VHH binders against q86b00r158to499. Designs and how they scored, part 15

Target 1, 342 residues: q86b00r158to499
Amino acid sequence: PRNSLQRAIDRLKNKFGISLKGSFEEEFYLIKKGDNNNSSVASLLNSIEKLDHGTFANYHSLDCYGDILEKITNALEEQGLPIEQLLSESGSGQFEITIDYTDIMEACDRHIIVRQTINSIASYNGYIATFIPKPFDGLVGSGCHAHLSLWDTNDSNLTPDANGECGLSLVNQFFIGGLLKHSKSLTALFNTTPNSYKRLKPFYWSGCNVSWGLDNKESFIRIPSSPFSATDGCSNFEIKTIDHTSNPYLAMAGIIHAGFDGIENSIAPPPPTSLFDQSVLNNQLIPSNFEDAIQSLKENHYLCENIGNDISNAFIHVKLAENKILKELSDDDQILKLLELF
Short names: E, the ipSAE of ESMFold2; O, the ipSAE of OpenDDE; V2, 0.75 times the mean of E and O plus 0.25 times the DockQ between their complexes.

## First folded at step 4 (VHH)

Design g32 (framework vhh_rezetamig_d1)
Fold by ESMFold2-Fast, scan of step 4:
Structure g32 (fold): chain B 342 residues (1-342), chain A 129 residues (1-129)
Amino acid sequence: as target 1 above (342 residues)
Amino acid sequence: QLQLQESGPGLVKPSETLSLTCTVSGGSISSSYYYWGWIRQPPGKGLEWIGHIYHSGNTYYNPSLENRVTISVDTSKNQFSLKLSSVTAADTAVYYCARPRYSGYDEKTGNYYYGMDVRGQGTLVTVSS
């Protein structure tokens, strides 16, 4: 998998002198294990208080998780992982850890280490950490948002241009044009289980619209505004749809090849969309299920060839088989199966 | 089938405004997939990117030329145009209209380098009295 990403990195660097840097926002739930050996989904759900949207971010909830969060952050820092941010999310017992950005290959490696560390520390301390995209029907989902930026061989950030649309350079706009062109196929690499699509719904800030825009949480590509200085433009762009069922190396390889197509063919993205623009409601959507996403990928000869036909065919075959098996399970049994994997 | 063709005066006096038009045939300038631009080559020098326009009217200019350049689009005529004000002898060049292809960024000059994916035949513009 790493080899596929390395080939994508080399292709972008050798042709255009561009490298990709990034970081992941790791969203997850912590569930305290009960005294009884009852591991049903109903028992897990009963251990979680349902709260109003935005109620979870308070001192009481953080106090209850203080010890476990401190152990997790200490373990990450001991491994040399620079934590940029830790916060509680909207869901009860839901947290987000962001590691500082770095070269894209290292970012993927860090992503694997972060998840392993969180799972290990949680388990040892009587918690279950889960990265399932939508583990609880009544609560918010967990994503693996990617923040990405383009850099040249002199280590200069090519992403910003204060005079560009949304504060982005023209080359970054072409990269985004490629991402939007390939968005339906990329969805197959980003969201690989039936559960993933329970999270990907319009009006839930999941980024399902095939669009882009400044601070637009409904767009496939979100451009974060600069909080301190607008002189240089925006420093990065964000993809929110990615979840923890993705292979990060394949997801990033797909992103790089799609962006490469945008740059090579000077693909203009459509005009950026405001969150409050009525046209957002009518924008083209990414696939609503895995079968439609994988069909889009199958028809995308460009992505499959550049990722590697053997790797792409293996991915398609394995993931279709896995989804067929998962869909035959009840929702509760599917969650129990996914808890073993994520 | 896509073809681009430049038109405009081949001689411009110093301090005046150079005006060129590009006519697109075999494709629509209103395509959401592409930018349209101007690139020039002065005698004995390399290609210099002037600027791009999207069919919405959004423009991107070479920073070294930004104060003198205006690019506009007329979707009803399937045309886009270049105006370069306050010309000097240094503006003497072959001017191409083109669908650009990204080829790099130069941090020292702050400029993007573009090749030509599809281009016109080029038109020689001489600036002299």
Scores: ipSAE 0.006, ipTM 0.322, lowest interface PAE 9.9, mean pLDDT 80

Design g33 (framework vhh_rezetamig_d1; at its last look DockQ between E and O 0.31; V2 from the best seeds 0.00; counts 0 for: pae E 15.5 > 2, grease 24.3 > 24.2)
Fold by ESMFold2, look of step 5:
Structure g33 (fold): chain B 342 residues (1-342), chain A 129 residues (1-129)
Amino acid sequence: as target 1 above (342 residues)
Amino acid sequence: QLQLQESGPGLVKPSETLSLTCTVSGGSISSSYYYWGWIRQPPGKGLEWIGHIYHSGNTYYNPSLENRVTISVDTSKNQFSLKLSSVTAADTAVYYCARPRYSGYDAKTGRYYYGMDVRGQGTLVTVSS
């Protein structure tokens, strides 16, 4: 899997002299241990409600969790992973941690370490950290949004162009065109459980519209703006749909090969959409369930061959078997089962 | 510093093929992250984007010209070229090779518009019998 990503990195660099850098926005819930006398989703939700009465990004929520968040932050910094951001995210008891961007292989390695560290520190301090995509129906889901940018061999950022559409260079627009072309197949790599698709709904800010746009949280590809975007362009783009059920090495390998196709074949993306553009409701959506997503991947011989036929076949067979087992469980039992995994 | 230089005949007969080469110095086409293109300016008219190519061979052409235009690269010589077939007097123009910069998008036609970011000095090509 990690070798598949390395081959993708080498392919992009050898053909175009381009490297990918990125980081993940790590979203998770903190649940206090011992509040689960019934060991049910309802008891887990009650544990969150008693610990945190705030909404997204409020200071009261950060104050209530300050001690555990400080311990998590310190542990990450001791491992050489300085926090770029720590936020009280949308949803009761939900938080987001972002590490500084770096070369994409290292970013994937860091993603694994961040999740392991959060789980370990939480467990030792009387909490359960969960990265389940949609653990609670009434609360915001958890993703691991990827922020990505393209760089040359001189370590210059190729992504921005202040005169380009959405502040992006032409080469990055073609990369995005490839991502949108392959978006249905990529969904199988990004969202690998039935629970993942409970998060992927229109108006959930999950990015399920096959579109792109400046600051558009409903798009598969969001282009974040900054105070300097008008002068310097936009320095990165964000893939909204990725969640923690993904293998980051396979997800990024798929992203690179899809973007490679876009650059190699000069695939222009469609016109960008805005968050308030009602026409976004009439656009294509990513698959609404794993079976449709995995079928799209099976039929995508380009992605499967470039990722590696043996690797993609193994992924497909394992995930179909896992999804079959999970779908036989009640919704609550699925959550309890996933809790030990994510 | 990166420099682009056009070369080729300044006079082409009607119905023949216009052929120009751009030599890139101070940088490498095969190591570049940019597209390489051709723009022309007929006498007394504005700039017209002809097309561009990535060093891999992938091309995008102005739809009004795409039936007559071919752009190619030779990475071993650090050059790219333009061929425009079946020329007429209307093809008389100053031709520039360039590294394009995106300049606009027309949603109604679906066309991208490009300007010159780094360009050559230009070469006049006259189509005359």
Scores: ipSAE 0.000, ipTM 0.167, lowest interface PAE 15.5, mean pLDDT 81
Fold by ESMFold2-Fast, scan of step 4:
Structure g33 (fold): chain B 342 residues (1-342), chain A 129 residues (1-129)
Amino acid sequence: as target 1 above (342 residues)
Amino acid sequence: QLQLQESGPGLVKPSETLSLTCTVSGGSISSSYYYWGWIRQPPGKGLEWIGHIYHSGNTYYNPSLENRVTISVDTSKNQFSLKLSSVTAADTAVYYCARPRYSGYDAKTGRYYYGMDVRGQGTLVTVSS
C-alpha cells in the first residue's frame, strides 16, 4: 500500500511537477477503565458519563483528562511529532490532535504513529482510546479529516489564488473536480466498515454531499476560510469523510490519482455550495453503505488500474469478506470487535 | 465531438481594443464543468496564457495582462469572448481559444502556465496602423 502511494506521488510529480502536503485531524474517545467497563458498550458509555458529571466531592475525576492528554502529547513530542493543536470537547470524552503539516507520505506515516502512540499511552495509564467511527449511538463520530494543499517542486504553494473561486487556483479547482468525479469510489477507500456508515449521514456535518464550498461542513470538499496552519500561511482544502478504518496510504493514493485525472482532463468542479443553499438538496450523496461504495470502486477502471489491479482486487475481496462477518454481529458486538482493531 | 472556432478582425490599430469570439460546437458551455479560455503565440515565441472563464462568469487572468483583459461568456450563443485593451505591436500573435491544460508553475515569477487540451485553429491578429 505504501508503495502504491509512492507511485501516485511520483506520477503527479513527474507529469505536472506537483506534490501534496497535508495533515490529519485525529479524533478519538478516551474512556477510563473500570473493573467491568470493556465488557459492554453500555459500560463504556457510562464511564464517559461519570467523568463528565462527577460530584463536587469527587476530586478524582477533576483534571483526569488533562493528565492523560499531557502524557499523550509528551509521548508524541518525544517521538519527534510536532503537535500543532489539541482540541478537547469539554465533558464529552472526545478529543482531536493535529500534527503539523508535512509532505503527504510523511503525513500518512505520522498518522499511523500517532494512533499507535495514543492507544499505547492510554492503555498503560488506565484508559481505553478508541478510533471507531461511531462507537456510541447518540454521540458524535470520530473521523480523521485530511487537510491537503498542492505544491510545486520549488516548494511554492499552488493552492491559493485570491482572484479564484473560494480563493483557489485553477489547478487546485481541477484537482477538486477530479476528487468529486471519483468521490463515490474514494468513499470505499475512506470508509471500510459497516460502522463507518453510521457516522456518514446527511445533516450530521460529515461531508456526505458530492459538492464543495467555503466552510461548508456538509460538502465532500470543505474550503476553510482561514489557513489550516496560520504559521505557514498556506491555503488548503479538507476532506472530512475519511475515518480510522481506512488504510491512509491507499486513501491518499486514490486521492492523488483522482486529482490527477482532474488536472489531466481539465475537469472543473460544479459551482461551490453554501450550507443554506436549497440546491444542496439536489446534490448527489456519497454511498450510504460499504457495498454500494465498493460497487462504485469496481466500476472505476481508472482508479483500480492506477492504484494497481492486484491491490484493488485484494482490497475489494478482503473488505467485502470482513464486512460480511461484521454485519452478522449485533451492533454492540461489532463495536467490541472493532475495539480490538481500532 | 467538441470543436472550437475563433472569429474576429485580423487587424487592430495601436491603442484600440482587440476583440475575438470563440464559438463552441459539439458540446454545451452551460452544461459542461470545464473552463474555456484564450492562449496566444507571438511570432517566434512560445505560448502565452491569457485567461480562462467558467460558465458562471468566474475568471482567471494572466497577472501580466490582468489590467487589459476581459473574458466573457454568452451561454445562450454557446460562445465566449476576449477583449484586450490598449494594444501595441507586442500584442501581434496567433490567438487560440481553448480548454486549458495545466503545464506548470514558475516559482520565480509566481506565474502559471497552461497549454491547450482542445483548441481552435487559431487566428492571426496583427497590431498595425
Scores: ipSAE 0.354, ipTM 0.696, lowest interface PAE 2.9, mean pLDDT 83
Fold by OpenDDE, look of step 5:
Structure g33 (fold): chain B 342 residues (1-342), chain A 129 residues (1-129)
Amino acid sequence: as target 1 above (342 residues)
Amino acid sequence: QLQLQESGPGLVKPSETLSLTCTVSGGSISSSYYYWGWIRQPPGKGLEWIGHIYHSGNTYYNPSLENRVTISVDTSKNQFSLKLSSVTAADTAVYYCARPRYSGYDAKTGRYYYGMDVRGQGTLVTVSS
């Protein structure tokens, strides 16, 4: 998988002189282990500190988990991982950590290390960290949103253009056009379990709409605005649908090849959508289940070929088999199984 | 300040090749940031995007003209050019070179449109025997 991403990186650079940089927002739950050896999902849920579920960036949540979060932060910093932000998310006991953006390969490497570190520190300190997309019914899901930007050979950010649509350069618009074109297939790379699609629901800020736009959390591609967007443009775009079940290398390889297609063929994206335009919401959605997503990928010869036919076929086969097994499990057993993996 | 200027013959015979050059000043066409394009406006009609080129040499042509259009870049002269072969009276138009900044798809017309940052003053090309 890592080699596939390298090929994608090289392809983009060699043809267009463009490089991709990025970072992942790692969303996860921390669950304090109780004295009870019962590892049932209900037990785990009950072990989550009851916090206000509706509060984003809740300081109280940070305080309650201050010790463990400090240990996590210290461990990451000791490993030379520059932390951009650590936030309390919307779910009780849910947090988000982001490492500074870097070259896309390194970003993927960091993504893996960050999860491993968090899991290790949590376990050592009597917590369970889980990166499952939808670990509990009724609680907010967890993703790993990818913030991406295009760079030239002079290490200049090509993404921003104050006079471009949504503050993006034309080349980046074409890149996004490619992403949207391949959005169904990319979903198979981004969301590889049945549980993933429990998170991917319209009107939950999961990015289910095949669209793009400024600060539109319902869009597959969100363009985060900043106070400087009016003068400098927008520095990056966000893929919202990616969760931790993805192989980051294959996911990014898919993104790069899809974007490459956009640039190569000057695929203009459709008009951007706004949160205020309700008529566009739910018009075109990403696949609602893995089977549809993976079928789209299977039929996408462009992506499969460029990612690599062998690795694509292997991925498709393995994930289909895994999904079959997972679907045979009860909801609780599925979660327990996923806890072993993520 | 970036400036674009079209140059070429104002009269072309039917079946011949229309050839125009755009000279760019105040900026480099080798910039990774920009595309360079050609647009035309036939008399009494709207603007039509002909095509554009990226600094890498990658081109896009309007499907309606794709088989007849060639766009090239000369970085040494800071110029890019348009060739349109097998011209007819329908190709009579004011031709503009331009630097697009955004694109979109018009679902009503089924056409792509481009917003422009800078455009030349335009040059009239008449196809006549």
Scores: ipSAE 0.592, ipTM 0.851, lowest interface PAE 1.1, mean pLDDT 91
ESMFold2 (binder alone), look of step 5: mean pLDDT 79; pTM 0.775

Design g34 (framework vhh_rezetamig_d1)
Fold by ESMFold2-Fast, scan of step 4:
Structure g34 (fold): chain B 342 residues (1-342), chain A 129 residues (1-129)
Amino acid sequence: as target 1 above (342 residues)
Amino acid sequence: QLQLQESGPGLVKPSETLSLTCTVSGGSISSSYYYWGWIRQPPGKGLEWIGHIYHSGNTYYNPSLENRVTISVDTSKNQFSLKLSSVTAADTAVYYCARPRHSGYDSRTGQYYYGMDVRGQGTLVTVSS
């Protein structure tokens, strides 16, 4: 699927002189290894080191996990992967590592290496690192958020416009219009297991509303304001629904082709929405299960053709077969099986 | 430490405009990272989101209130304000200014989600003749 992403990159550059840059926020749980902790979900839960206090325990979480996190970050930096941010997330024993911003192909390559490195270092040091989207019913899910921006051939960021809605340029608004148009089909590329859909629920900051908005964590497209920067417009946009079950090359190829459609056809997005807007109840949601998502993709001839018919057909067949196998397992056994994969 | 403080009259006559100001101390309102907003709690009822503003002046309002609400920002004074026009007795409430971080208030359920970053002490506004 790396070749599919390269074709998407070339298409966007050759037609519009636009390149995509980005980074991933890697969310994961660290679970202390113990006797039989891989035999039940309850044993895994018992092995998570608890935070001293609630969702604002970032400092204390980093203190408690300092040694293992230092080993992970040192290993990443030794491999040439610059760490932009590390913080504790809202779930007990859950962390987020963000790698520095770069060209989209390199961002995807880095994403693969980051997951491999985190898994290897955690395992060697007596931990299980898990990237499962929703490993525990009572705890927050783990995403793989993508921060993305549009650039021209002169290395100018095309994303911002201080006079545009949410500080975005018109071309970026069209790109988002394409993303929202194709959002249901993109969900199949972003969220490829039954477990993924336990994380994707309205009012849980997962971004499952087919909408966009400034700092709106419920929107499919979130426009983050940058800390301490000038008000020249927003430098990037974020997709929060992506999780670690996605193939990053295929996910990004889909994003580029969807955004291309938006630019080529001047697809204006709807007005931006706030997190608390009552009208969100009238907005469409992305699919709530994989079967609906994959059906949307199967019906999307534009995306399937541009990704490549062989690649899209293989993806559909493989993921339907995988989901059938997973659904034959109890919820707990599905988690244990997913630990072998993610 | 960041602190938010509401100010304005505690009594407003029906049909008039309710005006409140929030003064921010210990941090800059012109930061591009944050929204600044207003929520209220009528006696015996849940919290209701009114609206919020980005430092650029872009505003987001509760649709049930949008025709009556104006939120504005004054970066030179490190303040933001609320104007609610054509008030009735139903607008009697404790009004809070707030800075959301992760989540906020869901007007659909009438419940607070965890993650409201900073909130003022609240100011009671009574609408009465």
Scores: ipSAE 0.000, ipTM 0.170, lowest interface PAE 16.4, mean pLDDT 78

Design g35 (framework vhh_rezetamig_d1)
Fold by ESMFold2-Fast, scan of step 4:
Structure g35 (fold): chain B 342 residues (1-342), chain A 129 residues (1-129)
Amino acid sequence: as target 1 above (342 residues)
Amino acid sequence: QLQLQESGPGLVKPSETLSLTCTVSGGSISSSYYYWGWIRQPPGKGLEWIGHIYHSGNTYYNPSLENRVTISVDTSKNQFSLKLSSVTAADTAVYYCARPRYSGYVSKTGTYYYGMDVRGQGTLVTVSS
């Protein structure tokens, strides 16, 4: 998969002189270990709720997690991974770590190391870290949001343009047009388990509408605004649907090839949508299950060929088999199985 | 070396259409990487962005001019052109073709932000009987 991403990077660079930079927002739950807390989902949830007992404010939860979070951040810094931010999320015991953005291959490498480090430090210190997209019904899901930008050979950010729609350059708009054209197929690369689709729901800020727009968290492509920007343009765009079940190299290869198609064929995206737009009711949605997503990928000759037919065929075969096995389990047993993997 | 050169009539009658062509030499306009555009400077005023075009034909126009402006591209001739309809004396200006680094309207400040990495020498167009 890493070689697939390298080919995609080379293709974009050689044809257009464009490079992709990015970063991931790593969302995860920390669950305090007990003798039997891995035996049921109810036991895991009870461990989180027990940690929050005696809390008089959100600061008490941070106090309880302060030591483990400090050990995680110290371990990341010791490995040369500069932390941009660490936030407590809206889920009980849920956190987000973001590493400084960099060239897309290095961003993917960092993503793998960050997850491994969080898992190892958590485990050593009496916690379970989990990256499962939707481990608990009623609690928020964990995503792996990607922030992306386009750059030229003179190290200039090609993403912003003051006169462009949503403050984006025309080349970036075409890149997004390609992403939206291929969005259903890309979903198969981004969200590879049945559990992924419990997180991807309309009206839950998951980005499952096949649309784009300024600060629109329901759109597949969100354009973050900055009131403090000196350029009156947006420095990056965000894909919120990606979760930790994706292979980051394969996901990014797909993104680059889709965006390449947009640029090469001058694919204008549809008009941007606002969160307040009532036409949201009629927006196209990404697939609501993995089988529909993988069928879209199977029919997408362009993406499969450019990623590599052997890699695409192997991905489709393996992931369909895994999903069949997972779907035979109860929802709770599926979570316990995924806990072994993520 | 990339060079841009304007051509077209120096005198246009009121109510008629102004037509200018920009010839690009030393580089190709068939690029997904660059815009090609027009700016003008009326006598005694600052630079005003007219619009720009992508090699595919997609255009962005100054809102104050959008109902009168058409910019087109001919990749086979390595040229792009400007048509400005229903001209008046207010359209008298030096017209430049350019390859902008970035261009646009900063709505908050009411000004045009225009970065030019290459531009033509300019051509004076007078609107008069």
Scores: ipSAE 0.000, ipTM 0.135, lowest interface PAE 18.5, mean pLDDT 79

Design g36 (framework vhh_rezetamig_d1)
Fold by ESMFold2-Fast, scan of step 4:
Structure g36 (fold): chain B 342 residues (1-342), chain A 129 residues (1-129)
Amino acid sequence: as target 1 above (342 residues)
Amino acid sequence: QLQLQESGPGLVKPSETLSLTCTVSGGSISSSWYYWGWIRQPPGKGLEWIGHIYHSGNTYYNPSLENRVTISVDTSKNQFSLKLSSVTAADTAVYYCARPRYTGYDTKTGEYTYGMDVRGQGTLVTVSS
């Protein structure tokens, strides 16, 4: 799949002189190992420290997990991975690590290394790190948000325009138009297990509305507002639905080909939506299960051909088979199985 | 079978406002898929992008022209229009209405470059006394 991403990168660069930069926000749970903690989901949940949620919980969570988080961040930095942000999430024992921005191929490479490092350091120190999208029904899910920007051959950021809608340049708006057009098919590449779809629900801040907008966490594409002057425009855009079950190279290849379609065909996105819009009644949703997502991908000849028909066909057949096996397991057994993989 | 056609005066006096209209046929201007725009070509020079509009009224203008340019849309007539104020001899050009296509970014001028996916035949506007 790395070769598939390289072909997508080359296509965008050769036709339009555009390249992507990005970073991933790595969300995960840390669970203390015990004598029987791997025997049931309930025992795993009981191993997570209880704390008050909200602002107070952030400080308490970091304090309680200080030693393990320090070892994880030190190991990442020793491998040359600069930490941009470490944050305690609203879920008990849940954290987010963001690595510094870089060229898109390197961002995908870093994503793999970060997950491997977190898992290894956690395991060595008596913890389980899990990247499962929805490991516990009563707690928030874990995503792998991608922050992306468009750049030219001279390393100038093409993303912002203070006079554009939501502070975005026209070319970036076309890229987003392509992403929204292909959003249902992209969901198959982003969210590859039945468990992924327990996280992708309206009002879960997961971004399952086929829309875009400023600071709108329910939109498929979120435009982060800048703390700088309105004249600066927006420096990046965010895709929130991606989770750790995706192959980052294949997911990003899909993103690039979808955005390419937007630029090539000058596809304007619909008007941006705010969280307060009555447009909730008119918003389309991404697929609510993997089978519907895969069916959308099968019908998308443009994406399948550009990714590569052999790669797309193999992905579809393998992932349908895996999902069938997973669905035969109880929810708890599926979590225990996924814990070995993610 | 989309067609675009420019209309407006071919002669404008210096300091006055140039006003052009584009009529779209064979397709709806209210399409959520496309922007609609204006591009010009001065005699002996290359194409220069002026600006684009979405059917909602959202506009994006060339920074070098933004203080003089207004683009508007009339969805009921399937038309969009250009007003360019305070014209000089440098504004003499063939003006095209178009559905734009991104072609690149010019780092020397700091401007996005656009081609024409579908365009009108063009209309010559001369700025002269």
Scores: ipSAE 0.005, ipTM 0.366, lowest interface PAE 10.4, mean pLDDT 81

Design g37 (framework vhh_rezetamig_d1)
Fold by ESMFold2-Fast, scan of step 4:
Structure g37 (fold): chain B 342 residues (1-342), chain A 129 residues (1-129)
Amino acid sequence: as target 1 above (342 residues)
Amino acid sequence: QLQLQESGPGLVKPSETLSLTCTVSGGSISSSYYYWGWIRQPPGKGLEWIGHIYHSGNTYYNPSLENRVTISVDTSKNQFSLKLSSVTAADTAVYYCARPRYSGYDLKTGNYHYGMDVRGQGTLVTVSS
């Protein structure tokens, strides 16, 4: 898959002289295993249940996790990973780590290393770190939002234009037009389990609308604003739907090929949608389940051909088989299986 | 089958405003993901991008022409139009309406380069008294 991403990067650079830079916002839960060193299956289910119920009974505190978070951040720093932000999220025991912007291949490599480091340090210190998209009913889900920007061969940012719609350059608008055109197929690469679709709900800030807009957390493409940067234009754009069940190399290859289509065919996105507007431009949502998403991908000859037909066919067959197995499990057993995988 | 057709005067006097209209048939401007634009070719010179518009009214203009150019869209008539003010003999050219296709960006000049994906036949506009 890493080679698939490299081909996508090379295609965009060779045809248009454009490269991507980016970073991921890594969302995850930390679950304390307990002082009794209890590692049974029943103990894990009980711990998950307690977190879900505790969200409404108690207020979370960053200080309760200070020691483990310090160990995680020290381990990331020791590996040369520059941390931009560490935040407590709205879910009890939920956190977000963002690594600084870098070239897109390195950003994907960093994404893998960050997850491995968090899992290892958590496990060693008596915690379970979970990257499951929706591990608990009643608590917010966990994604890995991608922040992306377009750059030329002279290392100049092509993303902003203060006079452009939402502060974006025209070439970036074309890239987004491609992303929106291919959004249903991209969803199959971004969200690969039945659990992923429990997180992707309209009106829950998950980015399910096939739209884009300034600070619009319901749109598939969010353009972050700053109160102090209005005259400089927007430095990046965000895809919020991606979760940790994705292969980051395949997801990013898909993004680049979709954006390439937008640029090559000068595909304008529809007008941006305000967060205060309940209507969705073109009245479209991304697929609400994996089977519909994968069917969209199967019918998308452009993406499958450019990713590589052998890779695309293998992905489709493997993921359909995995989803069939997961859907045969009870909700509790599915979470336990996903904890083994993610 | 998507077709574009230019219309407007073939002769314009110096200092006046050049006005051209493009009629789109076989497709809807308001239902498209595409920009619609104007490109010209002066005698003996290459193609020069003028500007383009999205059906929302969002416009992008060639910086060299920005002070003189206005592009507008009328989705009810499925048309878009060009107005170029204060014309001189240098504005004599064949004018094309087109669905532009991105071909590159020159950071040093700040200009986008476009080819024509679908275009009209072109209309010759002569600036002369």
Scores: ipSAE 0.005, ipTM 0.326, lowest interface PAE 10.8, mean pLDDT 80

